# VH-VL binders against COP9 signalosome complex subunit 8 (CSN8): the designs that were tried, part 10

Target 1, 182 residues: COP9 signalosome complex subunit 8 (CSN8), of Drosophila melanogaster (Fruit fly) (q7kth8)
Amino acid sequence: MHLNKYSEVVERLENEEFEQVELGAEVYQQLLAIYLYQNKLADAKLLWMRVPANLRDDKELIQLNLLNIALQNNNYADFFKHIKYEWSERVKSPVEDLLNKQREELFKLMGSAYMSIYQHNLLELSLMSEDELKHACAALNWTEELDGDRVILKPKVQEAPPARGNDDQLLKLTEFVTFLEN
Key: E = the ipSAE of ESMFold2; O = the ipSAE of OpenDDE; V2 = 0.75 times the mean of E and O plus 0.25 times the DockQ between their complexes.

## First folded at step 11 (VH-VL; framework fv_durvalumab)

Design k2 (from f2 with heavy chain L100F; at its last look DockQ between E and O 0.78; V2 from the best seeds 0.00; counts 0 for: pae E 7.8 > 2)
Fold by OpenDDE, look of step 11:
Order: structure tokens, then C-alpha cells, then sequence
Structure k2 (fold): chain C 182 residues (1-182), chain A 122 residues (1-122), chain B 108 residues (1-108)
């Protein structure tokens, strides 16, 4: 994963923001989407604050800000809820990359937090198909077991515990999983 | 069931042009990278080009750069390969393939079409 | 580019025998990003193995993949009549994507 992806585009858009007195929503949409992908969440937050009032009603900007909020709060459930949107061509690429990045992070968190995970929970959360999930698990050397009619995924045992900074994320993830199981 | 159906192959003279199409069904086309892979008669497989879901990224094998253009229409579940300045060495069966990639990996191909033959000959 | 060399070029065996196919990379293949494909005459390739050792959906357990770094192996524990085909390895750890030249498994 290359977080420096879109750096040239960002520079161009930032310069445009600086030089232009009035900008259309399209500049903010692109910049916001890229910031989110690049994990420049502070920049994304500040950018949203700079969005003119007359543009804040733009549906796509609102949707991007919902992703922003979810990422700011490490709320995976809300992220994957709000990512389900028909995005414009202007932001499809960075949003696709963002989705993939968040999926990867989700798997890392799940793998570090749980010894076993029901497939259906991960499918629902990650918005992946069964085939996609199968291949992702293979990439991570996860194994499968059967529990009746349910498939259980077993993450590869990791030697290092997750960083303390991830405790809040794990908590939220746990809450989400609990919700799905009920 | 995932299906990929290639079309547009045929006989063309050196220097000519041809446009291949691939019709996809049985899956959400817009969620996947797509590739063209070719196979010269009696030879092995060669990756030709691939394209990102949104179409914003395109990659080519060196031998076709500047001559071939990959594109897609997600609304039509279609993949295309515009081939210009065709050469004899471009003669091959061209396969449409669905790319799978995860994490930082590049693509491998989990589903293939039956291919369409392109013959470049004078 | 990473060059994949498969060996042997041709493997002549009888049904029921064990087949061992080798794929050697000119450079280390990252994270075992190695796939195997089967191609029967007149047909498109079919994915057999990915990530060096994972079987694709619908692939019989007689097919297995192993290896890491530069050396990879596809094993068919007991050849079935339908297994006589050409097999290709492919790496996806480095651009450009590359295939081996193939190993033909033919009936003795």
C-alpha cells in the first residue's frame, strides 16, 4: 500500500484551493477523498471546516464527511455503512483505495483481537463476497473450521499483541461483532 | 456463475487495428480489476494489460505500450482492448481475465474467458 | 522482471502416479505471491493454486502447492485422466506479471 499515492494531485488541488477565491464542490470532493485515503485525517477535518456554507449541502461532500467522521472515531461499522454510496468518477479511485485500506486494517485488527471469527460477521462488516474473503484469508494464512452450518475463521497466531493505541478500536470492533451475532 | 466472453478477434494485416471486447456476467464487474492475457499459438501465457475498477489506472506489458489501450465500461459490464499497429508477434488467443488482488499484491486471475483469436498476417 | 522457469518441460506419467512440477523464480517472490494454472487442450487456463499453497474453489485435494522465495512446487498426488494438461506458474509479487513457460503433463 502506497499512502503517497495521489500526492501530485493533492498538491495541485491544494494550490488551486489557495489561488481560487471560489471553488466548486469537485475540488473539495477530490481533496477530501484523497486525504481520507492517505490517512490525513487532521487535514480532512480542517478541509471540511473550510468548505463554504453554500457547498456543504452537496450530497457527495456530506457522504465523504460521514466517512471522515467514522475514520476520526475509528468506527468501522459506520465506515462500512457510509462507504456504500454511488460515488462520482472524480472520487471513485481514491474511495476504492480507501475501502481496500480499511478492509486490510479490519483484518489486522480482527486477527489480533480474536482467535476465531464467524465468516458471516466478517462478510457483513467488510462488504466482501465469500470468494473475496476466502482469498483474503489465504493471503493472511487464516484457516477455516466448521461449526455446524457456520464457517469459523481462525486468524494466524501473531506473536505481538496489538499496540495499546488500538484498544479503542478493538472495543468498537467487539461491539460491532456482538451486535452482528445478536 | 461468473462468465467472461471475448469477441472481436480475427485476421488483420500488419500495421492494422483491432478492438477486442469482453462481456462479463455473474459478478459485480465494477468491483474488480480486469486483465487481458494472451497466448501465441503453441506458446505460453503472457500478461498484456490490466485496468483498475474505476479505470483510473492502466498497466501494460512493455511490448504493447503505445500501441494497445485497455478500457472498460462498468455500466455495460464490458472490457475492451484497442490494438493498433499490430505486429506478427501479436498473433495470439487473447483471454479476458478477472483480476484478484489483495493487500499489496499484484493480480492473479481467478476466472478466464474462452479467448478470441487474433491473427496478424500479410 | 522476474523470470519463472518451470521444470521439467514435459512430464510423462501414467494415471495413478504422483506428479511433481517445479517453478523457480529468478528473484525472490514476495509473500509467496505465486499462482498455478491448469490448461487443457483447446481450453482457457484455470486457477489451481494461489498464494503458493491455497487451492482455488472447486480444485480437488490431490492438487497441492508448496514453496517460498524462489522455489515453488505443484504436486498432484494421484494423477487422474483429466489431469493431463499444461501447467503454468505465475508470480504477482513484482511488476510486470510473469508466467512460467509451462510444464506439459502427458500420458505415458
Amino acid sequence: as target 1 above (182 residues)
Amino acid sequence: EVQLVESGGGLVQPGGSLRLSCAASGFTFSRYWMSWVRQAPGKGLEWVANIKQSGSEKYYVDSVKGRFTISRDNAKNSLYLQMNSLRAEDTAVYYCARDFRYFDSLSYFDYWGQGTLVTVSS
Amino acid sequence: EIVLTQSPGTLSLSPGERATLSCRASQSVSSSYLAWYQQKPGQAPRLLIYYASSRATGIPDRFSGSGSGTDFTLTISRLEPEDFAVYYCQQYGSSPLTFGQGTKVEIK
Scores: ipSAE 0.845, ipTM 0.918, lowest interface PAE 0.6, mean pLDDT 93
Fold by ESMFold2, look of step 11:
Structure k2 (fold): chain C 182 residues (1-182), chain A 122 residues (1-122), chain B 108 residues (1-108)
Amino acid sequence: as target 1 above (182 residues)
Amino acid sequence: EVQLVESGGGLVQPGGSLRLSCAASGFTFSRYWMSWVRQAPGKGLEWVANIKQSGSEKYYVDSVKGRFTISRDNAKNSLYLQMNSLRAEDTAVYYCARDFRYFDSLSYFDYWGQGTLVTVSS
Amino acid sequence: EIVLTQSPGTLSLSPGERATLSCRASQSVSSSYLAWYQQKPGQAPRLLIYYASSRATGIPDRFSGSGSGTDFTLTISRLEPEDFAVYYCQQYGSSPLTFGQGTKVEIK
């Protein structure tokens, strides 16, 4: 129940890196993807800083670092833009898990903001199909309304946020609102 | 329109092998987990196996572990079930199903193929 | 393992009548992770309801689901001739995922 999904893999890969053996880009690709999934953003940042210079031109590793940068900056738009990359089999699993976590975080943010949103905007942002979005909204007990031909999603009503604010939450909301309003 | 078409069923002897295929169309196959679900004649439904979008994670019901292998080819929009060491109790209609998993749930199945019959008898 | 027990085993009704099918779980099903399927003779199952009460795409309004915890209900408000089939519930909140044994809805 408490075991991390990737804990054995990450332990093996960390041992390989710490032993300073001859490594290809694939060790760093896998570690970076898993750290991002685990929300170990400090570890992900430090990992990128120690990637050998001869490996930093690896295309997939660069793309993973674009995800890393987006997460470090709480930039949902950039995250969903860069995750479209065609990922190798080595990293598909943690990247898809990361995508699902980020979608969940997006929906939590929208529920906290008490926002009505047109379905098509959320489809474009989240990279979900209409079926996927319908099932996600059902899981969260969100409702739908029509505005002419357009579908409006209504998040489940929640208690007001605590009086004390969180700068990280405010930054996420500001970036999200800016993206939607542009 | 989502379509799933199974093939490869037939009559096999106990201990034999059979490979099932499922051709998918009408959706982006590589975005979904896929499952095999079976139904013995006159009986209810039993989930058999599923496979993650990338193919990197595979799960099986205990009764088929070590004998069945699920796989997928996203370039061909195809799901496969390799069945080895078949037993009489494996006799069933085998359905290919699109597998939905969200948040902290396990799987439910929004689209099913029409099934392919596997009969294991001497 | 969560065992799903459906009742009744067989429900004999006439077209136009209301059908009420029960699915009882041996343990609580978290967040109402329960689905209902319809299966007609010689056909594959079809998803009717997921998350206990959400209708799948293309399922008519006469089908509705309700319940939480250990007790779940599928209701067909007015039976049509095409609704005479076997109905299965399925939980997907705990491993392994499991199906009920089915309720056959037949013409009286």
Scores: ipSAE 0.017, ipTM 0.626, lowest interface PAE 7.8, mean pLDDT 84
ESMFold2 (binder alone), look of step 11: mean pLDDT 92; pTM 0.936

Design k3 (from f2 with heavy chain R101Y; at its last look DockQ between E and O 0.14; V2 from the best seeds 0.00; counts 0 for: pae E 16.9 > 2, placed apart)
Fold by ESMFold2, look of step 11:
Structure k3 (fold): chain C 182 residues (1-182), chain A 122 residues (1-122), chain B 108 residues (1-108)
Amino acid sequence: as target 1 above (182 residues)
Amino acid sequence: EVQLVESGGGLVQPGGSLRLSCAASGFTFSRYWMSWVRQAPGKGLEWVANIKQSGSEKYYVDSVKGRFTISRDNAKNSLYLQMNSLRAEDTAVYYCARDLYYFDSLSYFDYWGQGTLVTVSS
Amino acid sequence: EIVLTQSPGTLSLSPGERATLSCRASQSVSSSYLAWYQQKPGQAPRLLIYYASSRATGIPDRFSGSGSGTDFTLTISRLEPEDFAVYYCQQYGSSPLTFGQGTKVEIK
């Protein structure tokens, strides 16, 4: 993850927002995408709250806010569902970076939380293809075994994690456990 | 078992048109990107085009931009390549391929059809 | 555009021998997004290796891949009669997707 990536762009866009009386949707689209990538969820929420009402019907801005809502609620399933939107060149780079970050975080959470998981559950959550998932698991040295005709993924065995992190990480894990159990 | 079956190849004069089809079975077609890859007789492989699951994003190698159009029909599990303004250098076996992404990377291809020959001769 | 150069052009070996095929990229291939394919005459390519070193489903363990950056290798530890074919490398880290020109592995 590169938390300082886009700092120059953000500074320019924030200056444009400060200096101008009326802005196009494009400034808000870029700021929202970058704030989500940077994990600046408070800034992302406040940005949406200040978007003028006449811009809130912009389709791409609405789709970015669906990602924002999913991240605010620690909802991996909704995040991966909504990120499959066809993003414009204005936001494609930070959205692709956000997707990669969230997939990596999902795999880290699973590796720390489970000895095993059914492949079909992870496919449903991540919306990856079977072969995309197999390639990601291979890159992480995860193994697979069969339970009848179902594929079970075995994360690489890890040391017990240190003390719990912030509340957002706990909420994300809780949502994912609920998904897997149902 | 994954199966991809191409059809629609043949002999055509320069400037002519052909439409290739690929029938898919044995997997959920609508969950995968699809590609066309070609191979000139006695030569190596060249990627031609791919298309997103929904059909809304399409990418082409520069040599075919503006002449070829990739499309899909998810209800029929079918992939298509409309080839217009054909040139002698388009002569090749055209393969339909299942297109894989890895962490939002570009594509590699895990299943291929048998190919259909397109010959463009003056 | 990343140009992939395979060497040797032709590799003449006997069954049971080790084959070593090279693929060199004109610039670094990000995150080892490199695949290897086998193609027999009159047949479609078959995926062998992805992510530079991971074997595709159903590929025997005599096939192995290695390398990173600009230099990648496919090794067949003990050639079987069915392994005599043309092999292609392919990068998927940078647009446009490109293939190497192929290495033919033939019976000496």
Scores: ipSAE 0.000, ipTM 0.453, lowest interface PAE 16.9, mean pLDDT 82
Fold by OpenDDE, look of step 11:
Structure k3 (fold): chain C 182 residues (1-182), chain A 122 residues (1-122), chain B 108 residues (1-108)
Amino acid sequence: as target 1 above (182 residues)
Amino acid sequence: EVQLVESGGGLVQPGGSLRLSCAASGFTFSRYWMSWVRQAPGKGLEWVANIKQSGSEKYYVDSVKGRFTISRDNAKNSLYLQMNSLRAEDTAVYYCARDLYYFDSLSYFDYWGQGTLVTVSS
Amino acid sequence: EIVLTQSPGTLSLSPGERATLSCRASQSVSSSYLAWYQQKPGQAPRLLIYYASSRATGIPDRFSGSGSGTDFTLTISRLEPEDFAVYYCQQYGSSPLTFGQGTKVEIK
């Protein structure tokens, strides 16, 4: 995925925001969704602060902000909870890309953090079907084993340790997994 | 069960137009990229076009650019291929296929329709 | 574009024999983004292998894929009567998506 995707759209929307005294929710929805995809979380945060009070009750904006908050806090569980929403055509594309990007990050994180992962935990978190997960694991050269009636996924051993900056993410992921297992 | 059913094929003269349809069932259509792949009689497979879930992105093989348009209606679980300015070399069985991609890959195809024949001849 | 060349063009074998099909790419295929398909006469292609070595759902274990970079192989350990068909490789590591020209496995 290219983080520069939607850059032209962003420029247009930012100019519109700058030129127009009053904007509809549509501009903020699109801009916010794209910022989230592009991992411009600081910009997303600032954008939300600029959203007029009369637009803050817009349902889709609220939902996008929930994603924003989840990403700001490296909260994978909340992200995948809030991503389950019927998005407007206006933001479907960037939100789809955001979902895929976040799934990729999830797999990378889990692959670096765990020697084994129960399939059911990853299914629930990633919002993937069993078939999708099977293919995703194949892409990463993950293997699977059986533990009774449960399937265990074995990530490929990676030589590089996860960056220290991911400690908080690991914690959040661990908390989520623990929650699912209980 | 995943099903893809193509329709709209037929005989058309060079320079003519044809619109193909693909009806999808047995899966959440709106979650997947979709492709058209064609096969000339007695020949191999050629990817033609694909379209993103939302329809916001479309890609084509060079030989059909400017002539073919891929589209979809997620509410109807349908994929379309508008073919204009048809040429003899466009004669083929056209398959709709479900795209799979993960991470940084492009698409491979796990489910195919039975295809619809398009014959371009004078 | 990446050109995939399959060999041999035709493979004549008897049931029970081992089939080895080759797919060579004109340039390296990233991350082994290679798939194999089976096509029987009058039918649509069926996915056999993806990511070079992973079997699709419902595909018998007599089918196996291997390879990386520019050289990939599909192996059928013991041919069954239903395995006589045309086989295509396809890369999805670089745009545009491309297929090999196919290998026909026919009964001797």
Scores: ipSAE 0.811, ipTM 0.904, lowest interface PAE 0.7, mean pLDDT 93
ESMFold2 (binder alone), look of step 11: mean pLDDT 93; pTM 0.940

Design k4 (from f2 with light chain S54Y; at its last look DockQ between E and O 0.82; V2 from the best seeds 0.00; counts 0 for: pae E 4.8 > 2)
Fold by OpenDDE, look of step 11:
Structure k4 (fold): chain C 182 residues (1-182), chain A 122 residues (1-122), chain B 108 residues (1-108)
Amino acid sequence: as target 1 above (182 residues)
Amino acid sequence: EVQLVESGGGLVQPGGSLRLSCAASGFTFSRYWMSWVRQAPGKGLEWVANIKQSGSEKYYVDSVKGRFTISRDNAKNSLYLQMNSLRAEDTAVYYCARDLRYFDSLSYFDYWGQGTLVTVSS
Amino acid sequence: EIVLTQSPGTLSLSPGERATLSCRASQSVSSSYLAWYQQKPGQAPRLLIYYASYRATGIPDRFSGSGSGTDFTLTISRLEPEDFAVYYCQQYGSSPLTFGQGTKVEIK
């Protein structure tokens, strides 16, 4: 994944923010969306604080900030909840990339944390169709088994321990899975 | 059921232009990359171009760069290929295909249209 | 670009026989990003295998894919009459996307 994607756009927008006394919501929308994709969460947080009061009621900015908050808190459930939004053309691309990135992170996290995962849990969380999930699992060399009427996904055994920094994410994921199973 | 229906093919002279269309149905069009793949008569398959969901990214095979333009209208579930400065070697059946790409991969194609024939001849 | 070379060019077999098709890449294909397609005369290609070894939806189990790196194989365990067609491999590990030249499986 290219973390440097949109770097030129970011530079332009940051300069615009610096030079202009008053900016429209569109600059903040784009910049915020790109920061989120680039995992510049600290920058996203600071950017939100700089958003003028008269623009804070912008629906798309509010929605982007909800994503920001979810990412700040490693809350996958909230992220995938708030990503379901009709985004403007100006932010569709970075938001699409963000969605894909978070899906990838979700699969990696689950693959490292679990020996088996019920398909329905991952479908609900990832916002993928069954067909999409099938292909995504193949991309990761996952296998599937049947447990009665349920499909169980088997992640590829990875020798590398999950990164210590993922403990909070794991906790959130576990909570979400537990919630789905109940 | 996923359906892709190409149109716009025909006979055109060298140097001419043609615009192909692809009408998609049976799936959420805006969630997928889309591609054009062509096949010269009696030959193999050649990827031509693809376009991102939002249309913000477009990629082309080298032989058509500067001449072909891929575009899409998600509201109309339609994919387009504007072909300019057509050459004899562009003669082919042009297929619309749904792209699948996951994580860091490029695209492979799970659904194809029946294709539309483009013939470039004097 | 990655050049995919398929062999043989033509495979003449009878129904019920085993078919083995080869696809060799000029360089390693990342993460087994290789697909196989079937194309019957007058029809569009159909996805058979993706990620080297996974069958697409609706594809019979007589079709199987294997391989990694530069060498990939499509196997049809027992040819059915409807399996006589042209088969293409395609890599999607590196830009630009490329196809093999195809292998024709014909009736002996």
Scores: ipSAE 0.882, ipTM 0.952, lowest interface PAE 0.5, mean pLDDT 93
Fold by ESMFold2, look of step 12:
Structure k4 (fold): chain C 182 residues (1-182), chain A 122 residues (1-122), chain B 108 residues (1-108)
Amino acid sequence: as target 1 above (182 residues)
Amino acid sequence: EVQLVESGGGLVQPGGSLRLSCAASGFTFSRYWMSWVRQAPGKGLEWVANIKQSGSEKYYVDSVKGRFTISRDNAKNSLYLQMNSLRAEDTAVYYCARDLRYFDSLSYFDYWGQGTLVTVSS
Amino acid sequence: EIVLTQSPGTLSLSPGERATLSCRASQSVSSSYLAWYQQKPGQAPRLLIYYASYRATGIPDRFSGSGSGTDFTLTISRLEPEDFAVYYCQQYGSSPLTFGQGTKVEIK
């Protein structure tokens, strides 16, 4: 994770929150998006709890909190469903970075969990075009083969993750199986 | 059909300015990073600058930092390069390129425009 | 900065012959972040190979890439008349992005 990215912006926005009596939704939108990118889920949860009542029905802030909930529950299906929202220019950069990070984690987990994957399923999960997926698979040295007319992706064989990482991988793998079944 | 068409090149005095444009079509422009790459006459290729999909991140080769500004207008499917304080060594054909990066890589370029010539001379 | 040195500078061959172009990096290029481009006179470069060995869309299978670390190779198994051009390698694993100086493949 790039925990240092946006650090100066976060510092400025946190100072603005603590020093002003009333703030617009924009400060909370930006802070929430950046906290999610940084994987600061405790901070994201606390931020949502302190959003003033008159701002809690802000449409974009609600959508960001749906991402927050999905990340806290390790729910990839909900994450990719809710990230389709048309984000404002204000939060688009950290949301794009978050999407890229989650795509990378998705590919790593699927590559560790499966010997073969139908391309169609990964396209639906990742929100990528066929061209984007082809280049992403090349980056991971994955190969393709055909099952009739359907394309099968063959992940590169990877070492088992470290023991501590195995616990996290097993939890995420359970979510992948549930996602694919629904 | 992906197309990139540069314009705005020409002859300019040292210290002068030019603004290059690149019109994109045949793909969803706002989903891609974009780059400028240049080639001095009879020489090799040099990456100049690129810009993130949203326009919020911009990167430059050291020799142009502070003089060149890359920008984009996603509503018009257009990429721009504002070149100020031009020097003789900036003389080159400037190419607009679609910029690909995945995971932890930097950029490589799958589609290029035809280029526009910038000549900096007295 | 990673310097890419291509060899030979010029390769004179006839159609039907095999061409082997070398690109050597001054430092290891992570994860094979290396691309090859073809540039014909008066034209823009065209992407041939990415991630050291993957052919771009529409590139004939006579073009192949190989190598890792500091040594990379582009091979053209049987030269066609349209293959006489300048070829550039490019690394994208370390800032700044750099290109090799080019290898010209010309008709003998």
Scores: ipSAE 0.255, ipTM 0.713, lowest interface PAE 4.8, mean pLDDT 86
ESMFold2, look of step 11: ipSAE 0.210; ipTM 0.706
ESMFold2 (binder alone), look of step 11: mean pLDDT 92; pTM 0.936
ESMFold2 (binder alone), look of step 12: mean pLDDT 92; pTM 0.941
OpenDDE, look of step 12: ipSAE 0.571; ipTM 0.841

Design k5 (from f2 with light chain S31Y S32D; at its last look DockQ between E and O 0.77; V2 from the best seeds 0.00; counts 0 for: pae E 8.3 > 2)
Fold by ESMFold2, look of step 11:
Structure k5 (fold): chain C 182 residues (1-182), chain A 122 residues (1-122), chain B 108 residues (1-108)
Amino acid sequence: as target 1 above (182 residues)
Amino acid sequence: EVQLVESGGGLVQPGGSLRLSCAASGFTFSRYWMSWVRQAPGKGLEWVANIKQSGSEKYYVDSVKGRFTISRDNAKNSLYLQMNSLRAEDTAVYYCARDLRYFDSLSYFDYWGQGTLVTVSS
Amino acid sequence: EIVLTQSPGTLSLSPGERATLSCRASQSVSYDYLAWYQQKPGQAPRLLIYYASSRATGIPDRFSGSGSGTDFTLTISRLEPEDFAVYYCQQYGSSPLTFGQGTKVEIK
């Protein structure tokens, strides 16, 4: 997590929120995206609660909150589905950084759970290029297996036990991944 | 296939400026970090600068900070290096490179252009 | 800054021989984030190996990488005429990115 990144932008935007009565949606959009990137999920939840009712119909803000909900519930499948939205330039950078962080967490979770997946499904799920995926799999020493013309990626065994909360994340991810493979 | 074509090199006086361009094709340019890497004649390789997919983050080797500016235009699939206040030490072949990184790593480079020569001489 | 020292500076061999190139880092390279490149005269570098031991797409299996920490090796099991070139190692684990000074593999 790169907490120091965006610190000046966050401070400026929080000052704008504090000082203004009639803010546009763009301040909330940027704050929400940055809080999610910084893994400040409590702050993100509180921010959504204080968004004025008349701004909650903003399409991009709704989409950012779908990411927020997915992260609050540890739902990788929903996260990767909703992040495909065409983001505005004002939030594209922190959303891209968030995507990269979630890709890392996905790979750690799959490794800890020994989950295998078809390469083409993982490319689609993670939104990675083939080169990015090849690099990540090599770094993790994951293996490949052929199923006809399709490649199956198999995680390497991890030594540390999973954290107590990981079972729910794993179940939701497993359900979605098996849907993609069928 | 993936192609990177540099242009804009040439002979320039010390203190002068040049703008290098790199035209990319055969891949989704906006999905990759991009780098400039240089090689002085008869010498080894030195990373110069890179730029994030969106253009929002740029990094430079210390020797060029404040003098060089990397930029990109994703609509034109183009990477640029604006070089100001050039010095004799900047004389090199400049390569445009597709920049691969994952998570916490820095960069390595899977595709390189042909290079463009910049000569800084009185 | 991590300094990469390659040895030998020049390796004179005949086609068919095995080449062993060394790259030593001044401090441990995080997660073995180390790449190898081949450069022929007048050409751009070509990626051979990344993550210390993984071959890049299209690289023949006579090229192999090994090592970890501070000591890394590129091996060419049987030199072919097209393998006579300069080889560079590069670390990408710590800022700034650094390259070794190169090892020239030349025909005896």
Scores: ipSAE 0.012, ipTM 0.596, lowest interface PAE 8.3, mean pLDDT 85
Fold by OpenDDE, look of step 11:
Structure k5 (fold): chain C 182 residues (1-182), chain A 122 residues (1-122), chain B 108 residues (1-108)
Amino acid sequence: as target 1 above (182 residues)
Amino acid sequence: EVQLVESGGGLVQPGGSLRLSCAASGFTFSRYWMSWVRQAPGKGLEWVANIKQSGSEKYYVDSVKGRFTISRDNAKNSLYLQMNSLRAEDTAVYYCARDLRYFDSLSYFDYWGQGTLVTVSS
Amino acid sequence: EIVLTQSPGTLSLSPGERATLSCRASQSVSYDYLAWYQQKPGQAPRLLIYYASSRATGIPDRFSGSGSGTDFTLTISRLEPEDFAVYYCQQYGSSPLTFGQGTKVEIK
């Protein structure tokens, strides 16, 4: 993860926000998207609060805020639900990076929490194609087995215990998986 | 079926310019990084340039920096390589390739076009 | 940059024989981000192996990749007539992306 990616752009936009009394939605869109990618969720929250009332109806800003809310609540299901949006060119790059980052986190979480995962569940959650998932699993040295007509993915056994801070995330992930299986 | 079709190759004099195109089909073009890889006659493969999905990031091999420009049009499912100030050593078959990269990796290539020949000669 | 050196330059074998191709990196390839490609005359390269040991879709099981760090190997357990080609390794662990110089597998 390159947490410093877009730092120059952020600095420019923050200065613009500071200097200008009236900003267009495009500045807030870009800042919000980048903050989300950089995992500056507190900053994203504060930024949203500063968005003028006349801009709060902007569809893209609303969508970015939905992502913000999902990330703040460690709600993977909602994140991947709201990420499905036709983003403007000005935010496509940071949003793409955010998606990839969140996928990586999802796989880490799944790998630490589960001994086996149904492929269809992970496909649905991660928004990956079957081919993409195959390659991702290979990257992580995951294996696959067949359960009837279903494919089961087996994460690589990691010796390190999951970080304590992930308990809430695990719970939410479990709830999501349970939901998918039902 | 994934297809990549290159065009625009030909004979050009040193110092000249050429623009290559790659037409993609059979997959969601906008979801992938794309690369140009070239192969001089009778030689090995050399990565030339790649471009991010949104086009916001572009990377080049050192030997072509300042001379080549990679670009894409996702609406047209097309990849481009503008080549300026061409040199004899740029003579090669140029392949369009789909990049695969996951997590923190760089790119490897799962699909390739047939290639287009660029010959730089006086 | 990471320099990949393949050996041997040419491997002359008969159908049915085992082929072992080596790819050595000048420095450790991060996370074994190494791929193998096959190229037949007049054709584009074809992905065989990725992440050092994973077979690409549609690749026969006679192809296998192994290795880590600086030493990687492509093995063809039993050569088929269609396997005579040039093989390239490629690392994608560090910028810039680099290929080996290739190994030609030819009919003895």
Scores: ipSAE 0.464, ipTM 0.819, lowest interface PAE 1.5, mean pLDDT 92
ESMFold2 (binder alone), look of step 11: mean pLDDT 93; pTM 0.944

